# VH-VL binders against q53228: the designs that were tried, part 4

Target 1, 184 residues: q53228
Amino acid sequence: MAEDLVFELGADRSLLLVDDDEPFLKRLAKAMEKRGFVLETAQSVAEGKAIAQARPPAYAVVDLRLEDGNGLDVVEVLRERRPDCRIVVLTGYGAIATAVAAVKIGATDYLSKPADANEVTHALLAKGESLPPPPENPMSADRVRWEHIQRIYEMCDRNVSETARRLNMHRRTLQRILAKRSPR
Below, E stands for the ipSAE of ESMFold2; O stands for the ipSAE of OpenDDE; V2 stands for 0.75 times the mean of E and O plus 0.25 times the DockQ between their complexes.

## First folded at step 4 (VH-VL; framework fv_teclistamab)

Design g3
Fold by ESMFold2-Fast, scan of step 4:
Structure g3 (fold): chain C 184 residues (1-184), chain A 121 residues (1-121), chain B 108 residues (1-108)
Amino acid sequence: as target 1 above (184 residues)
Amino acid sequence: QLQLQESGPGLVKPSETLSLTCTVSGGSISSSSYYWGWIRQPPGKGLEWIGSIFYSGSTYYNPSLKSRVTISVDTSKNQFSLKLSSVTAADTAVYYCARDLWFGEYYFDYWGQGTLVTVSS
Amino acid sequence: SYVLTQPPSVSVAPGQTARITCGGNNIGSKSVHWYQQPPGQAPVVVVYDDSDRPSGIPERFSGSNSGNTATLTISRVEAGDEAVYYCQVWDSSSDHVVFGGGTKLTVL
């Protein structure tokens, strides 16, 4: 209940949300504010690090895939500046290995997207030390790599030659990969 | 800029499978912030949600249509598709694809222009 | 099954305020979204999460949601506002996107 959540939050309810998808970030921020948090938002590694340095929050939710870099850099600054910060990594389905790495660097917990506001709140307030279970159908290493390739492909406006250069692979090899169906 | 475009046959025979594809341009289907959905509208009637899919393949379907609906995603082509089996005249509608900004509460922030599918012999 | 109820039609004179209601059991505990569908066009979201506006939607459009009724309010109505308006929620108990039946706004 909202009354129970306000009680559990305590006096410092500062929450930093870091995600480069502005519509998603705005909506998550509103949902968390309704749950009693005091919000600051960042859409980049640079913005997130600046806020973490200047006003380290009691709680943070950080997406690892940001336009200007890896959200792990924000996690590191948060942990260094405020050792008691509760940091939840909110990450895409294919990023389990990255999420595990985030916990090793200093994140308190991780959640797979899509996650609702109740799941995020629960993760931020959890008193246990157990990691969330991996998704029911975790991606294979091949599927994780395939998703990475697809993301770079979209970033390059579906330009095969540019994608191949960015991934340091031959154009023909990339074309063969893009022609195959997604691995499970 | 993000654009969604429906494509597929405009005429389907009764008892056959209706198949439509939505092509996304100006943005990635592999985004972890969005579901991608299908909504239909019979001529002169209201909007009916069919289902939504996440790029991992996870789906939610309208309970009334669940036994006949399959939505799939092809991230290599930046497309997602609808199959509706055993169609009847009641399935005649304009079919829209849309982006679904999911955070436990669906709403559709971008829509395709829609494609009319008529079920007739 | 969760049901949203809208009046079939609302008429308003230019420059006046139109109010379109969306009734649902305890709808105030849900987030309500509103779509405008001009004749022959695809729907466009005009209000989301009860009261927020997407970029490009004029401030004449506003929303509220409490108890059993959500309301879309359109101030200083213009002829170009003629459309069918749909409310929508996510029903988490059934994992279902629910649309209202639509309200046709006529500007006289």
Scores: ipSAE 0.206, ipTM 0.645, lowest interface PAE 5.2, mean pLDDT 83

Design g4
Fold by ESMFold2-Fast, scan of step 4:
Structure g4 (fold): chain C 184 residues (1-184), chain A 121 residues (1-121), chain B 108 residues (1-108)
Amino acid sequence: as target 1 above (184 residues)
Amino acid sequence: QLQLQESGPGLVKPSETLSLTCTVSGGSISSSSYYWGWIRQPPGKGLEWIGSIYYSGDTYYNPSLKSRVTISVDTSKNQFSLKLSSVTAADTAVYYCARDLWFGEYYFDYWGQGTLVTVSS
Amino acid sequence: SYVLTQPPSVSVAPGQTARITCGGNNIGSKSVHWYQQPPGQAPVVVVYDDSDRPSGIPERFSGSNSGNTATLTISRVEAGDEAVYYCQVWDSSSDHVVFGGGTKLTVL
């Protein structure tokens, strides 16, 4: 183990991980167990919803893209069954708009893959005062800018004029950016 | 069942560009949990990482090879490719492609069988 | 650039315990992965994240990592364990996957 982080966990350390990539799920689950969490894992929307209904956890990490559907359905059940559940959504590349939507419907925060156990832990435990550390392998400046623009665009309910106003940029420039491929 | 298969010319002339393709089957290269990498092994020597790519096109290259290496991904064909320019006899090696489980610390959980590339006139 | 040091060879009798070391500056702060490469074959991961085993790898294989040395331990060694073993880390300061030089395990 390479990390030297100190985390404070409450009495309830239950954590549900939902992801359909078994090697990733297993590696993340083991890393979170070493950090003091009590784990349940699910590889599908159906399994995740069943656990959320039967044994709602204090913490949850949910991938949005699952083989049998959208992880947002698990987020909704978690929020309904346990209002104080801290929910972090994991998204793949190019899914930032969906991640913002997840926060709007009840997720506490989101992280883009690739994400390590330290980033996940910080996101789960952040109360506004514990900012997540910057990634060790930062995305390109173009990608960071593209994701920031997409985030603001979603916050403005995909209103181009309002987004341009908030980003202090020309509407034509914004339309050009929104039309092009997401950067690497 | 995930399988990776290297393909490309087994003989390359000095000063030319070595070009290899890795075909991924039984799994998607557009998986958000993985990078896809190239590793080489000169005859009788150890393993040397060349570089890795994410399905977005984001790359990491070995600093020693960075000026000569380009790795690209074609998600529609479920393939990724290596180009190594200005080759010399020192680039003679078995070249492996591998899946790279990215989670803050890289490790390779599936490897292709490897393909020998000889640099000779 | 970060460097991993392995002994070039280790010999062990059948049924005994082999220990293969991987030296690196403050390597205990990194995650160490171990690969087994039988002659003429592609490498196979036998230990990852210091001490975890992939499915299908016998419990005879274990790992540890502390301070400046990581160790792969193979208990009750069998003839089929003959291979070259490589350690590997990710060096975040240079964005570099670093392999050790390899250790040839001979079962005599």
Scores: ipSAE 0.413, ipTM 0.720, lowest interface PAE 3.2, mean pLDDT 84

Design g5
Fold by ESMFold2-Fast, scan of step 4:
Structure g5 (fold): chain C 184 residues (1-184), chain A 121 residues (1-121), chain B 108 residues (1-108)
Amino acid sequence: as target 1 above (184 residues)
Amino acid sequence: QLQLQESGPGLVKPSETLSLTCTVSGGSISSSSYYWGWIRQPPGKGLEWIGTIYYSGSTYYNPSLKSRVTISVDTSKNQFSLKLSSVTAADTAVYYCARDLWFGEYYFDYWGQGTLVTVSS
Amino acid sequence: SYVLTQPPSVSVAPGQTARITCGGNNIGSKSVHWYQQPPGQAPVVVVYDDSDRPSGIPERFSGSNSGNTATLTISRVEAGDEAVYYCQVWDSSSDHVVFGGGTKLTVL
């Protein structure tokens, strides 16, 4: 069956999964374990960083949106501690800016949720690099943040109060950001 | 803890539109890991999937119901809603809302208690 | 349109093993999920992805899926297991959630 695709795994099969959604994390962890990976899971940036520092894995799957911060902070620690780590970022926001930010920070690949175990496995084990290098002048982290905020703002029908609530920000901070010209 | 609650009229006249709302508490409807769905069950019969929605507004509908069904989300109220137009007695059923964990193969991990909707004059 | 076939009923004595089948063309290539619906209550998932159990579901519930048949196995059956059991898959060719017709488990 398609879900039983055979992939070549190296001797080190350690995989760190970082996501704050417990049912999703459990389902993904079991699926990856059945494919031969040795799992550790984390539900926060803090926990993910701690594991990356103490036991840097051969493979990692990191969600960008975590209750305590941005999963890209985990990606940075993983890349610093283990340069050969294969890192796939999962995100609910499919956008070029997100893909560029993930690659710039050190991710190997990027997948948009919803994604299944076969897609995750394929991304982790892909040998050839199909993605081009990041553009000469990729979007800055500030630009990525600004675009995220603008996207949420549009989803909230340009309601400042609701946007601030959803982003867990002070209204005045959001008003300052929305009043600025777009960063690079 | 996550809870889903259906609400709406329990009686609908033939040819009118059935409208139900599902209120989600203890979790966010804007979660990227989940779709949100409607399933119905006519008295004494089995389960029938109506459709699912993602917080972006993207939908999948049962082909047999697609011409009559609209599912929508209101992320500001943490709710999603079902409208089924041109109802007949065959649409009498218990209607459930449920959370749908995607991951390539849908399954419903949390269900509302269900609400009976009777279609009669 | 994809169809899942379940027996309408299965009877078993307390302490015995009940086996509920779900037939579908090449169902072994899909992930099968199982729901328990006690009388007058909403369904509860008891097995997902062929053989995995949610937290809180007893170990005596297990599943398998190969070829054209998926099976829900309930060992050491208890009176409280009386319910209608539904299998479910996602049919990617039609973008359709498909439920089986349900099997009423009667504990004698």
Scores: ipSAE 0.388, ipTM 0.698, lowest interface PAE 3.3, mean pLDDT 84

Design g6
Fold by ESMFold2-Fast, scan of step 4:
Structure g6 (fold): chain C 184 residues (1-184), chain A 121 residues (1-121), chain B 108 residues (1-108)
Amino acid sequence: as target 1 above (184 residues)
Amino acid sequence: QLQLQESGPGLVKPSETLSLTCTVSGGSISSSSYYWGWIRQPPGKGLEWIGSIYYSGYTYYNPSLKSRVTISVDTSKNQFSLKLSSVTAADTAVYYCARDLWFGEYYFDYWGQGTLVTVSS
Amino acid sequence: SYVLTQPPSVSVAPGQTARITCGGNNIGSKSVHWYQQPPGQAPVVVVYDDSDRPSGIPERFSGSNSGNTATLTISRVEAGDEAVYYCQVWDSSSDHVVFGGGTKLTVL
């Protein structure tokens, strides 16, 4: 099903996937292998850090909520060991501030779970500093918009005027949204 | 290990609301990798998907049932529930709850044992 | 609405190979999942994503999917394989989980 991307990935196709949900990790790993990546997987912060230190990959996908700790620790080791590594972090519901922190400390991009192979591949191979698209499923439209706004707000260091400018939105509308609690 | 258990009345009168709960044990319903779904099977017939829910409250419903179905989640109790309104004899079925691994293409990796709901006066 | 077509029954002798088909328009562009339902029991996934097996499912179970037909293949069939088998896809155009009608495998 997945297209073979061997010719587009360059010479180093190493990809480290870090996630403690084994069925999800296995499904994602197989999909990425079909796209031409050379896979190593880790199910913990400790395992992820060990691989990052010993064999730093060209690409990495890191879940931030791991049983033994925060995936940010893996992101830090990856960035330190291999400055050119393209790192995509995965975030769950309600974890947008952690995802923004990951980007600020060295992750290339982030994706909201549930994420599929096409979204992961696009994020890993994307070039430039364009604003990441908001998650397309499985969130409600209101929740997706709210998380997108909160993400941009955190990336702008909670500057309302800059956030409104970046979102092409009126300041009053943004202030109303930021004052409300998260949608269900 | 992960276990899903359906519960609720086994008999519902025509025109009333069918209400079932699925209790999840050995795993968290707040896992970001999964939806949680309801599937039914009328006696001697095939499987029909009713709908699925994410722990945020986001739902997908079978279009043919959407006007009658509500699925809700209670993360504090590790449960999710089904309400099907305006039932008829055609809604008599074994109702299963199941865990749904999302990765762009749904599949159900764990199922409850099922509970028979009969719609009769 | 998207429709999956399965033969209602397939009969096979022990030790032989059973092939259960699932027909759907351009089904090869979708991921097909297969469930085994023994009499009186809940379904169990035996093949997912066309050809992958869950842990604990014997290698005798395999799947393929191309064009308009997906196939579940059960080699070296055993009496315990007797069940109804359902194929399933996600139809993204309608946000719908679609099941086939089921195929009863009889081991004679």
Scores: ipSAE 0.413, ipTM 0.725, lowest interface PAE 3.1, mean pLDDT 84

Design g7
Fold by ESMFold2-Fast, scan of step 4:
Structure g7 (fold): chain C 184 residues (1-184), chain A 121 residues (1-121), chain B 108 residues (1-108)
Amino acid sequence: as target 1 above (184 residues)
Amino acid sequence: QLQLQESGPGLVKPSETLSLTCTVSGGSISSSSYYWGWIRQPPGKGLEWIGSIYWSGSTYYNPSLKSRVTISVDTSKNQFSLKLSSVTAADTAVYYCARDLWFGEYYFDYWGQGTLVTVSS
Amino acid sequence: SYVLTQPPSVSVAPGQTARITCGGNNIGSKSVHWYQQPPGQAPVVVVYDDSDRPSGIPERFSGSNSGNTATLTISRVEAGDEAVYYCQVWDSSSDHVVFGGGTKLTVL
């Protein structure tokens, strides 16, 4: 409930949200403001690091896939500057592998997209010492690989040869992968 | 700058399959934050949701249309498509594609311009 | 299945306040979104999550949602506000996107 959440937030309600998807970021920010958080937002690794250095928050939600780099770099700065910061990683890639990597870097918890404001709030306020439970529908290794390949393909302006070179794979193998439906 | 553009035949014969494609430009269909949907509007009437797809292929369909609808995604072309089978005159409508920001609930933040599909012999 | 009810039309003089209602059983427990559809154009979201505005939408547009009624309020109405307005929710019990029937706003 909103009343319970307000009391559990404590005196410092500062929350940094880092995500390069501006409409998603704005919607999440407003939802979190309604729950009592005091928000700052960043749309890049560079912006996120600058805020983490200057004004380290009590809470943070960080997407791993950012246009200018890896959100784990922001997580690292947050943990170094404020050891008690509660950090939730919000990502669309994998279940167990993402959870392990994020926790190892210093994240408190992780959530897979799509996730709603209630799930984000619960993750930020939960007092647990265990890794979060895996999502009910975790991504397979094949799905994670397919997502990575598709992302690189877009970064290479859909140039198959350039993508195959960057991924160190045969062009024909990449063509086969790009032609099939995504793994579930 | 995000743009969505519908394309496909504007005339379909009764009993055949209506097929439309939405091309996404200025953004990636493989974004984990979004679903991509189809909404239609018969002439002079209101909006009716047809269905939505996540880039993984996961779908939600309007129960009233579920037996006739298939939505698919082609991430390599940054497109998603609608197939509506066994069409009748009641399926004559402007068809819109739209982006839906999935944050536990659906709302459509960008829409295509719409394409009129007439079901007629 | 879940149903949203809107009045078919609302008329208002320029500079006055227009109120467009969206009725639904326990709609206050849902997030309501509002779309503006000018004649011959695609819909544009004007209010989302009950009361939030997208960038570029003037503060004259506001929303509320409580009990069985959500309301879109347009203050200081201008001629350019003439359009059909639709409310929309996600019904989680049926995994269904539900639109209201639409309200035509006429500026006299």
Scores: ipSAE 0.234, ipTM 0.651, lowest interface PAE 4.7, mean pLDDT 83

## First folded at step 5 (VH-VL; framework fv_teclistamab)

Design d2 (at its last look DockQ between E and O 0.30; V2 from the best seeds 0.00; counts 0 for: pae E 3.0 > 2)
Fold by ESMFold2, look of step 5:
Structure d2 (fold): chain C 184 residues (1-184), chain A 121 residues (1-121), chain B 108 residues (1-108)
Amino acid sequence: as target 1 above (184 residues)
Amino acid sequence: QLQLQESGPGLVKPSETLSLTCTVSGGSISSSHYYWGWIRQPPGKGLEWIGSIYYSGSTYYNPSLKSRVTISVDTSKNQFSLKLSSVTAADTAVYYCARELWLGDYYFDYWGQGTLVTVSS
Amino acid sequence: SYVLTQPPSVSVAPGQTARITCGGNNIGSKSVHWYQQPPGQAPVVVVYDDSDRPSGIPERFSGSNSGNTATLTISRVEAGDEAVYYCQVWDSSSDHVVFGGGTKLTVL
């Protein structure tokens, strides 16, 4: 699996992590280094923006809720400074409305905590919307949620129990969601 | 400094409900980075995980205890609690609350001091 | 359910190296965490994710994990290392935390 990650990474392996919880940030940085990324970290919106302006990375993982503001401000600078940056917004419980905002600002993908390093890596490396300009009519929050759930499901090798745990929801709720067709 | 403190009655009658509260200070229970767990240890014996809760209210429980356990969170008081119903002498143990980092496959990086609960009979 | 097996005790002289094992089927594919519990105290994590140390844990504590065995190694053992040591994993197939039975380290 380490060789697969090297194959999928481009020549530029730079990754910016923005999260204000130091133990989490250290652990994620270490896990992503093991997967071949070259890390810079920031614990604030201000620090994240400064790095994005000075040394715009190829990849970024940005938490929405930071002590000094909203991580979407970092996403905006990243997209301006490096249009091809692959940006994953990592967020906590109840952030459906912010998923729409993340897509509008130009994030490549949205990922709900808890999300392990494999899920983060998969989201960063997926070919998606990272290169196009921000969409003028962003996807609906229902569609964003549906696609996120399907991605986690596939990454968990279609294991319903593991998927439900990673999505922080009851197994029965997930079974109902998975039984539906994609929302229109 | 982050601190966890267990509180509740140290003596519970058989067949009744054991109730404990963990008060978190020096940090927020409403963090997306952590679960909050209960672990117990019968005197002279090993550690047994009881269950864990996320600030959203989502829980997961030890299957051997699941039918008797309720864990809840009160974010306004920065607390989470344990209720264990229908207790017997086998439930006599030191009860710990702990912070659980889910990143890196769920380990407990801060523990409370523990509180002994004795089930009298 | 997933089972972790530890030896009940290990004895070592001061200055020597203690090795505490944690056995489990295919444990090498899991992240193993280690806790130290001195007598009368709460557990403290000393190694997580097989081989990483929290801040404040001396480098003489180290870990490894491969195949069916994870090992906690304590080099240059001191009298203050006398404690019970537990291994722990998350078992994703059953959605629960599993602890080993504990190993009492005695420093002669």
Scores: ipSAE 0.411, ipTM 0.702, lowest interface PAE 3.0, mean pLDDT 84
Fold by OpenDDE, look of step 5:
Structure d2 (fold): chain C 184 residues (1-184), chain A 121 residues (1-121), chain B 108 residues (1-108)
Amino acid sequence: as target 1 above (184 residues)
Amino acid sequence: QLQLQESGPGLVKPSETLSLTCTVSGGSISSSHYYWGWIRQPPGKGLEWIGSIYYSGSTYYNPSLKSRVTISVDTSKNQFSLKLSSVTAADTAVYYCARELWLGDYYFDYWGQGTLVTVSS
Amino acid sequence: SYVLTQPPSVSVAPGQTARITCGGNNIGSKSVHWYQQPPGQAPVVVVYDDSDRPSGIPERFSGSNSGNTATLTISRVEAGDEAVYYCQVWDSSSDHVVFGGGTKLTVL
């Protein structure tokens, strides 16, 4: 993986990764360590909660779908134990609603799978954007994102490579998004 | 433990469509942590990536084969399939299915045993 | 298209160290993965993410990656190590999985 991006971490570099896939967890852990995080890993909701309760980290990456339950439970514990914890939730296809719910309860951001370590890092370290006042009938975040991506795609004459470059996305990620129907 | 097994005809006539299925056991194809790929190897030659599919149905293909390749997934059967149209003798190869990991880049950690497909009249 | 270059063959005596190189433009910025393919068998990953080993792969297998060259090192080579070894990367610019041409390791 490319290590060409420089990230500024806080004084507390503790990061909890919660995922029930061991190979993925190992890879992500190593990638995040290279980026300066101090890693603790959990392979279940139960383990994630236990760690969050005992040693609430400054950062957390939580898979929403775990074998033993919902990663939201870990998010809740983290928010309770350490309100300033930067939490990024990972979501698979079809679980955007759950990801939105996670953000509502205190997650910093969500990323759709697949994602890379840079995306995860950026999401963890992103400084709170001054949110404009919400419109009375706001489009769903997903629709906004989808429309934005579609717009850029069209502006690039439907060139996936150029679109990906401009959006700072991997082509594969963009292709996945473009293959999806418009979210309601 | 995870196992992948290729199945399909070992002989295909020129201009016809090669069809293979990979059956996954010991794990779910619906995992969000993996892609599922096809790789082929002509006799005495190296490995060539054909394409990969996510459980959502999202695919990406080798550009050199894109026009002829279709990969699909059947989550209910825990299978994914390869179709290669308009085959020629150049498509004779051992075809492997494999599990593909993602995290900024991709590699294959579990492979099927491969199945030889010969294109011959 | 991104290209990986491997020597076609490497020979080594038992007990010695084999080094198989994989060349690519700025390959050091990519993650390199290595596969072992014994004769008549499917490939098996022996090194991933430049230097990590799957469980069950002996410590004799190690990898490094810097600049324009990745290297698979096999120490204390055994007869059972005779195989074709392939390096592999993912090229983000073309969204392509790329394999090297393979290196046949012969144990003398």
Scores: ipSAE 0.874, ipTM 0.944, lowest interface PAE 0.6, mean pLDDT 92
ESMFold2 (binder alone), look of step 5: mean pLDDT 93; pTM 0.949

